# VH-VL binders against q67yc9: the designs that were tried, part 4

Target 1, 181 residues: q67yc9
Amino acid sequence: DEPVPTPWPHQFHALMFMNYSGDLSMIDLWYDWTNGRNFNIIQEQLGGITYDLEWNNGTSFFYTLDESKSCRSGQLEVGILRPNWLDGAKYLGQQNVSGFLCNVWEKVDFIWYYEDVETKRPVQWIFYTGREAHIMTYEVGAVLEDEKWQAPVYCFNKEKKSLSTKGALSEFKGYKEKAAL

## First folded at step 19 (VH-VL)

Design z3
Fold by OpenDDE, fold request of step 24:
Structure z3 (fold): chain C 181 residues (1-181), chain A 121 residues (1-121), chain B 107 residues (1-107)
Amino acid sequence: as target 1 above (181 residues)
Amino acid sequence: QVQLQESGPGLVKPSQTLSLTCTVSGYSISSGYYWHWIRQHPGKGLEWIGYIWHSGDTDYNPSLKSLVTISADTSKNQFSLKLSSVTAADTAVYYCARHRYNKGFYPMDVWGQGTTVTVSS
Amino acid sequence: DIQMTQSPSSVSASVGDRVTITCKASQGIYSWVNWYQQKPGKAPEPLIYAASRLQSGVPSRFSGSGSGTDFTLTISSLQPEDFATYYCQQSYSTPYTFGQGTKLEIK
């Protein structure tokens, strides 16, 4: 029998190094299915920090906390990734990646997902765009304080627009949109 | 070491069906990889024909789709190509190859040595 | 179908020369380009994948670059065994398509 992907824990924290054609970034990911929210804190290399806050009701905020006080908000038709979002992915076999023996699954035109065979932790993601995510830490059960999930006040004074998000993990948003079709 | 080897008749008459088989050694086709057929007309470039996944999922070049059938026999660790209604334009060296992923990452990393097929009366 | 326009069709060079081959895709294909080397009477062999990643066992004098639509294969210092025909290939979508090829000949 072919292995199946391990569903995401309902709550976890992960640090990721991102590489997109040489452009590097770090993502501080807080996944909280229990409370229906997902938070990506994105640090660009020698750049700024961008906050990508997602709610399971489809509301998303993309903002900065710097002097620009930039904020975009939108309503998506879909919420955050469900824990078993990889269900139905095609198993491609095992591969050694970064010193880890991994099971590899594919969702066509989206992602190659690498999971450590032994620990069942995600190791690497390669997106159809060529963007790569390297999972640096993976803490199951970790929860961010409720107070830190609040978008800035200036995010609520703007009209909701369609979020075409370019950047780290934008592929997930694209996938969710396609999956809703 | 993984090896691919093409086999079949080197001569086919016009309007007949070209049949080739690729035998894989050193790796089970049921373990993964997409298995491809590619051809090269004399003095020309490379033309992708199609691929098969071990479950039977296939994709073909639209230019050949109506004439091409690719199948797999996991018990023999082989996959095959059938090209119907051949003409002189189908004269080529035929290669089988493997590709780890469909689309995107990795090249076709292992190729057969190729087999020459001539279409002639 | 995605067209891969490869240039030049042929190039004459000497041992030690720097050689550059280009491929242009008819549309954006991110970094999903592979390069192959083919010698007479032999099957193509992979050199580069994902535009810039060196295939295992391939000498470091080979390199690839590019993203989107424009891609290049470079041989920094040509060696005698490098005289062959080279092909780019897009793996962005099916049908997979190849460039017309570049025949690298001895000057």
Scores: ipSAE 0.828, ipTM 0.915, lowest interface PAE 0.6, mean pLDDT 94
Fold by ESMFold2, fold request of step 24:
Structure z3 (fold): chain C 181 residues (1-181), chain A 121 residues (1-121), chain B 107 residues (1-107)
Amino acid sequence: as target 1 above (181 residues)
Amino acid sequence: QVQLQESGPGLVKPSQTLSLTCTVSGYSISSGYYWHWIRQHPGKGLEWIGYIWHSGDTDYNPSLKSLVTISADTSKNQFSLKLSSVTAADTAVYYCARHRYNKGFYPMDVWGQGTTVTVSS
Amino acid sequence: DIQMTQSPSSVSASVGDRVTITCKASQGIYSWVNWYQQKPGKAPEPLIYAASRLQSGVPSRFSGSGSGTDFTLTISSLQPEDFATYYCQQSYSTPYTFGQGTKLEIK
C-alpha cells in the first residue's frame, strides 16, 4: 500500500534550477512523448546557452545559436526517457523539502526523486553525481511550437561526430543506456 | 536522540564465529535507514563490512562475503554481525552505523562507540 | 574496488595554521566523497559529504572541494579540537572504501 511515482505526462514544460557544487544553470525542459522528442535549453550562470535536442529514434543534437554556430550530432542506442521510467523505484517514505511534503523514491546509482504528496508534481530530483534539479515551474500539457524542434542547418554536415556523456542532464542519458540492457 | 551501542565478546579464539549486536535507541530500525558494520584494524584504516535494510536486504564487502552474515531483529530494535572462521587478522574495533536512505549521497551519520575484538588463542 | 589514496600521512601544525589534505581516487567517482574526523578513542564523525557540503553543525573553517579523482579538505585556521585523524571515503560504489587516514598533530 505504498505510493507509486506518477508517470510523467506525455507533454509538459518545466523550468529547472540546476546546482552542481555551486555550478549553476537554468534549464527549460520540453518533454514531448507524443511526438517522440525531448528538448533541454540550458542557460549557464553568466554564460552561454546550449540546446540539447533528442529524438525517440536516437538522433541527438547538442548545439549553440550564438556566433560560434557549434553543433555536435550523433545516434544514441535508445530514445527519449519514457513516461514510466520511475517504475520499480524503491520507496523511501516522506520528507518535507522546501515547504513541500514529498514522497521520496530512489533508483540505485541514478537518482533520488521527490514528488509532492498532494499535487503529485515533481519538486526536485538529485542525481547520483550530486547534481540537483529544483523544479521551479511545471506546466502539464504545454507544447513547444514545431519549428522550434528543428536543429540548425549547420548540424547537418558529414564530419565525424561524437556526443559526450558529460554535461547537463548527462545522468539521464547514462541511465537510459543502462536500462535498455 | 538516536544512539547505537555495540555489544559482544571482547576475546574470540581462532576458527570460532564472532557475534556482535548493535542495539538502537531513539529510532526504529524498521524505518528508512540502512544499518552498517565497519571495522578498524590496529594501526590501519577503516574497512566497510556490509549493511542491512530492515526487510532483510543486505550487501557485503566481497572480501568477506563468504564469511559474514548481517541480520536484524526488529522486535528488539537490534541488528547483528556474525563473522565465521576468524583469524588474528580479524582483530579490530567494530562499529555499527546508521546511513541515510540516499546512501550514495550522504555519509554514515550516527556511529556506535565501537567494541574491541581480539582474536587470540 | 576503488582505492582512495590520502596525502600526507601525517601533519604537524600549530593552532591557527591552515592545513590542506588531499585524497585521490583510482577512478572517476564524480563528487561521491565523504570526509570523516576521528578523535582518539572515538568513532569517526561525518564532516563533509558530496565532496564540498558541510555536515550539520560542522564549523565553517572546514571546506571541501574536488570532483572526478582529486579531492581536498581544507581547515582554514586550526583550533585545539581539530587535532585528529581525517579520512576520505568514496560512496560511489560498494564496497565503500576509505583513505588510509591523515593524522593531524599539534606541534
Scores: ipSAE 0.006, ipTM 0.495, lowest interface PAE 11.3, mean pLDDT 86
Fold by ESMFold2, look of step 19:
Structure z3 (fold): chain C 181 residues (1-181), chain A 121 residues (1-121), chain B 107 residues (1-107)
Amino acid sequence: as target 1 above (181 residues)
Amino acid sequence: QVQLQESGPGLVKPSQTLSLTCTVSGYSISSGYYWHWIRQHPGKGLEWIGYIWHSGDTDYNPSLKSLVTISADTSKNQFSLKLSSVTAADTAVYYCARHRYNKGFYPMDVWGQGTTVTVSS
Amino acid sequence: DIQMTQSPSSVSASVGDRVTITCKASQGIYSWVNWYQQKPGKAPEPLIYAASRLQSGVPSRFSGSGSGTDFTLTISSLQPEDFATYYCQQSYSTPYTFGQGTKLEIK
């Protein structure tokens, strides 16, 4: 019996260190399947903060809170990642990474996923593009206050016919589109 | 220390099947790597032939797909190449190589010494 | 199939020289390029992976750079043991393909 990846908890917060060929960022990921919402707060190294807010009905906002007051909004055909989105991943065996013994899986055209054998917690994942996410903290059951899930008012005066998939987590958006087909 | 060694006949006649075996020592072929065959034509560059995952999952260069079979024998810690209907164009140095499962990210890290195969009447 | 076009085909250089070898991919491949060194009568050995990461045991005089379609291998101060043939290889998708090679010869 080959191990299978642990489904994501319905609610959690993770602090992630992201590296894409030396482009560094930190991301606070607030995953909330119970309320159908997912929030990534993206701090680029010595750069700005971008807020990537997604709802399970496909409503999505990508915005800043600085003086530019940038917002792109739209309606996607798909919702947030399901807890069992790793189902069907191909098991690749075990590897020591970052001081952890991990089970490793791949989903072609998407991700290599590393899970600690002892604790069943994610340790890292590497997108097919080469972008690396290193899980720095992982708090199961953490919930961000409802008030923080509200997009700014200037998001509601913007074009809604398409939503950009560019950004630090574009691989997840691309995967959701392919999986829905 | 992991070592790979190719074995097989150095001379093969046209239209015959070329059979090569790679013997792996110091590591189990069932422990999470892809196992490749690569060849290098005289005075020319390298050509990827294909790989096998120990469970039997294979991928082959489309230019050779109808002629090539890669197989594994985990009990002997070996994997093998068969190339049917050879011609003079198949004269090359043949290498076996190990490739970490994260294939897009890592190189083929351990290579055999290579074995020269000549296809001639 | 992704074609890797390597340049130059040959370099004649002296010990201490800085040498740069380039590869161009026929389409975008992010950073999925490896570099190998091959000495006469030997198998290729990995040198650089993921465009810029040094393989374990490789001297720091070797460096790699690039993303997308354009990649370079640089030897900052050539040593006698560096005379060899160098290959780039895309690892983005099968069939994996190699550049034609660059033979680095003593001047």
Scores: ipSAE 0.006, ipTM 0.588, lowest interface PAE 9.1, mean pLDDT 86
Fold by OpenDDE, fold request of step 24:
Structure z3 (fold): chain C 181 residues (1-181), chain A 121 residues (1-121), chain B 107 residues (1-107)
Amino acid sequence: as target 1 above (181 residues)
Amino acid sequence: QVQLQESGPGLVKPSQTLSLTCTVSGYSISSGYYWHWIRQHPGKGLEWIGYIWHSGDTDYNPSLKSLVTISADTSKNQFSLKLSSVTAADTAVYYCARHRYNKGFYPMDVWGQGTTVTVSS
Amino acid sequence: DIQMTQSPSSVSASVGDRVTITCKASQGIYSWVNWYQQKPGKAPEPLIYAASRLQSGVPSRFSGSGSGTDFTLTISSLQPEDFATYYCQQSYSTPYTFGQGTKLEIK
């Protein structure tokens, strides 16, 4: 039998190095299926920090904490990624990536997913857009303090839009929206 | 080292079926990669014909879809091309190649040497 | 289908020259462009993939750039073995399509 992707832990923390055509960023990813929330804290290279907060009820916030107090919010028909969101992905075989022997799966027009054969940790994601995510750390069971999951007050004074975010992991949002259609 | 080798008749009469086989060595087609056929008309550019995945999944150039069949024989580590109702326009060098993904990343990284097929009465 | 418009169709250059070949896609295709080198009587060989990534074993004098619709292949210092025909190819979607080719000839 072909290997299947390892479902995401219900809770984990990952630091990711992102490369999009030379545009570099770091993402602090907090995945918390247990509490139905997902947090991407995005540091642009020598730039600002943006916060992409997703709730499993479909509510999403995309905001900054700087003086601009920028915030976009939206209501999606879908929540955060399920732990087994890679189910049904096509197995492409094994590849050596960044010194790791990886199993590779594809979801067409979305992602190539690289998982270390030995540890079952994600190693790299390549999106159909060419965006690359390099998983730098992967801590199973790690959870961000509850107090840090709160969107700022100015996010609640703005109208909700259909599309909540543009950014480093917009491909995931696009995928979820498309899947809901 | 992975090698691909095309084989088949170099001469085909009009309205007949062109049949070629690509033999792969050094890598099992069942292990992965998409396996492609590409052709090049004399003095012209390259035209993609189609590919097959080892499970039998195929995709063809729409311009040739009605005439093309690509198949794979994993037991022989081969994949084949059939092009029906050939005309002079089908005279070309035919290449087989492998591609790691079906879209996006990576090129067709290993090619056969190509085989010349001439359509003539 | 996505058209790949390659230019020039031919170029004459000397050893040591800098050579640039361009390819324009009929639509946005991110960075999903590959470049191949083909010598007479031989199959194409990959040079660049994903617009700017150098294929293993390819000399560093070859480079690729571009995203969206406009792509370039550059040979920084032409060597005798570089005289050949070059093709761009989009791998964004099927059917895969190639540029018309650029024949690089010795001046």
Scores: ipSAE 0.826, ipTM 0.913, lowest interface PAE 0.6, mean pLDDT 94

Design z3
Fold by OpenDDE, look of step 19:
Structure z3 (fold): chain C 181 residues (1-181), chain A 121 residues (1-121), chain B 107 residues (1-107)
Amino acid sequence: as target 1 above (181 residues)
Amino acid sequence: QVQLQESGPGLVKPSQTLSLTCTVSGYSISSGYYWHWIRQHPGKGLEWIGYIWHSGDTDYNPSLKSLVTISADTSKNQFSLKLSSVTAADTAVYYCARHRYNKGFYPMDVWGQGTTVTVSS
Amino acid sequence: DIQMTQSPSSVSASVGDRVTITCKASQGIYSWVNWYQQKPGKAPEPLIYAASRLQSGVPSRFSGSGSGTDFTLTISSLQPEDFATYYCQQSYSTPYTFGQGTKLEIK
């Protein structure tokens, strides 16, 4: 039988280096399936920090904590990625990536997923858009304290709109929307 | 190293079926990659014909779909092309090639040397 | 189908020249463009993939750029062995399609 992707731990933290056509960013990913929430803290190169907070009920917030107090909120038909979101992906074989022997799977029109054969850790993601994610750290069981999962008050004073498909990890948002169709 | 080699008759009569085989060495087709057929009419550019995944999954150029069949024989580490009802327009050099992904990131990285097929009465 | 419009169809140049070949896609295809070099009587060989990544073993004088619809192959300083026909190819979706080719000839 062909290998299958390892389901995500119900809780983990990952630091990711993102490259999109030369635009670089670092993302702190806090995945918390247990509490139905996902948090992307995005540091743009020589830029500010943006926060992408997602809830399993489909509510998402995209905001900054700077003086601009920028915030966008929206309602998606789907929540955060389920732990086994890669189920059904096509196995493409093994490849060496960044010094790791990886199993590679494809979800059509979405992602090539690279997983270390030995440790079962995600190593790299290549999105259909050309965006590349390099998983720098992977901490299974790590949880961000509850107080950090709160969107700022100015996020609740605005009308909910459709979320933009622009920016880091927009591919995930697009995929979730597509999957809801 | 991985090598691909096309084989088959160099002459086919009109309305007959063109049949070619690509033999792969140095890599098992059942291990992955998409396996393609491409052709080049004399003095012309390149035309993609179709591909096969070792499991039997295929995709064909819509312009040729009704006439093309690509198959794989993992036991022989070969994949084949059949093109029915050929005409002079099917005279070309036929290449087989390997492609890492279905689409996107990588090129067709290994090609056969090509085999010339002439359609003539 | 996605059309790849390649230009010029032919170009005459001298050793040491800078050469630029352009390929335009009929729709946005991100960076999913490959470039091939083909010499007479030989199969195409990959030069560039993902618009700007150099294939292993290819000299650094070759480079690719572009995203979306407009793509460019550049040879910074033409060498004698570079006289050949070049093709762009989109790998965004099937059917995969190639540009019509650019024949690079010695002046």
Scores: ipSAE 0.422, ipTM 0.813, lowest interface PAE 1.3, mean pLDDT 93
Fold by ESMFold2, fold request of step 24:
Parts: sequence; C-alpha cells; structure tokens
Structure z3 (fold): chain C 181 residues (1-181), chain A 121 residues (1-121), chain B 107 residues (1-107)
Amino acid sequence: as target 1 above (181 residues)
Amino acid sequence: QVQLQESGPGLVKPSQTLSLTCTVSGYSISSGYYWHWIRQHPGKGLEWIGYIWHSGDTDYNPSLKSLVTISADTSKNQFSLKLSSVTAADTAVYYCARHRYNKGFYPMDVWGQGTTVTVSS
Amino acid sequence: DIQMTQSPSSVSASVGDRVTITCKASQGIYSWVNWYQQKPGKAPEPLIYAASRLQSGVPSRFSGSGSGTDFTLTISSLQPEDFATYYCQQSYSTPYTFGQGTKLEIK
C-alpha cells in the first residue's frame, strides 16, 4: 500500500519557476484535458515570451507574438499528457523539500516528481536533464478563455519541422513519444 | 573527465583561518551541481561541512555554521572553504566533491584527492 | 541531526566470503542512503545509491538493501581489491551524515 501520484486535474493553471543550470524562466501552464489542449507560456528571465501550444490530436505550435512572428509547427504522434501520466512511477518514499513533506516518485530516465503529502499538490519536479520546475501557484479548475488558444496565422505558412526536444519542458515531449510505445 | 583538486596550506596555527580552494576541470561550476566540502579526521569517519550552489546559495553543518564560509569564483572555476578560529580538532583530510542536482537521490559522484591539514603550534 | 550507526566496526574475512555490513538510521529515511568505498590513502568512491542501486562500474558482487531505518551492504564473494573501509551516508536531510565506517581486512 504505497501511495500513488494524484492524477492531474482535468483543468488547472500553474505558475512555475524553472531553473536549468542558472537559466531561469517563469511558465504559465494551462492544462485542459477536457478540451484536449495544453499551453505553456514561457517568459525567459529578462527575455522574450514563447508560446508552446499542444493539441490532443498531436498538432503542436511553438511561437512568438513579437515582430519576428516566429513559429514552428509540427504533428506529433501523441497528444497531450494524460491526467494519469505518472501511472507506474516508482515510489521513492518521502523527502522534506523547502518546508514541504513530499511523496517522491521517479520514472527512470525521465523525472522525479514531488507531491505534498498533506495537500496532494505538486511541489516540484526535476527532469533527468537537471531542469527543475518549482510550482509557485496551483489553481485546480482554472481555464483559459478559448480565444487565447488560437495559434497565429503565420504558424500555417511557415516551414514545418520536428518540434525541438531542446528548451523548456522538452523532456515532457520526449517522454510522451517514448510512452506511446 | 571531471576532476577536482584541493589546494591550500597543509599546516595552520591554532586560531588562524583555514583557507582551501577546490579547482574544477572538465566541467563548469556554474552548470548544474552542488559543490561540497567534507573532512575526515585521522582514523575517524567523514563529516560533511557544507555546500555551495553556483548561484551563491549555501548550507552548512550546524556544528560549524558560525565558523565556516564557502564561496565560489566562477571566473577561475573554483570554490573555496574558509574555516575560522581553527583548533587541533580541525586536523583532517579535506575533500571537495561534486553532487548532482537531485542531491537526495544521488551520491557525491566526483571527489578530489583530498588535502591533509594539520593544526598545530 | 540524523545519526547513522554502522556495524561492525571491523571485519576480517577471506577471499570468497560473503560479507554483510549494516547501517541504522536514528529515524526513518526511506531509501535515501548511499554507500561509499574508501581505499587507504584515497577519497571515498560511490558504490550504492538510493539504498539498492549500483553506481556505474561497480561489480555486481556488491548489493544494497533496506528501507526506513535498517540498511545493508553485501559483498557476495569477497575479492582482494575489496580491502577498504565502507561508509553509509544519509541524504534525506542536511546536515548529511555518515556512519562511522566498517574496515574490511582481507588476508
């Protein structure tokens, strides 16, 4: 009877502080399983904003809204993370992290996931690459207005390439591809 | 290819400040790890002194906290230990070590060769 | 502070013997234990992490087990190069603490 990770709520918003070897960013994560969509709005420290938009049919966009009008688009063979994507994770026990007593799980070569024992909220996750996501706010049931989910028109006239596995949260994209096997 | 090497005086007088430097080669200390100091008293076990995260965040053994400072010089790819008001009890082999990001899960994976420090008049 | 109590303090054994070293934590620390091997005049080297996982390059005759408070390092068939001192170390919370060591003597 070891604990299992709480499935992700079908809709939530989280503000995350990201750290990768001193490269800092803030991410607004809008997870919307109900409508088959997932959106990461990424603010680099003293830098630009990048929009990482994924649909459950595998359609994915990675774009900016600045004057460059940059967009990469692609078709992945898998959709967004399932609410139960941590199924089968190996329980490592509890650890005190930053004043939170957390249950800790791993998925080998992918992630360590820390969940507050008391509230069942995610506290942090650390990818095998060393990239850290620290959950600053966690709003279950929050939804982003439908109009904000529309990729800009220039995403459809740009050269399509495989989505990068480099950059913020690229580990999730790689994991989804492997997990589909 | 990562190597750590301790340097500093082997003999220090009581009440002086012990100052040691760890030089890191094959990896940037500003990339992705915690950098530790550990000491080993003659014929005894290992004692953790503290670490520095490359951002400057530190944590120290409470038994030494008021006496110890760990700092980093990113331009020289070095981190250093200063231990104030030393006594004979501080005689030990001092090691620097690298510790991966998820430090609760991983061991200290790369250690220096150690430097012997003797505190005596 | 979490105390790690290691036993025995010393073991004399022959090549081919099975050797078991134990480590007890003063409180539950789940599987957050590492084992190090230290040969004379050298720095410690990681051997086992997360209580039971072999560090890369470590021979399979080494194994670790345990959770909670009681942990064990086992060498299934002792070799001459295993002459060393062995330390357990908790990584559950700072200050990180080590067992007092077990010196393995081989003849």
Scores: ipSAE 0.006, ipTM 0.567, lowest interface PAE 9.9, mean pLDDT 86

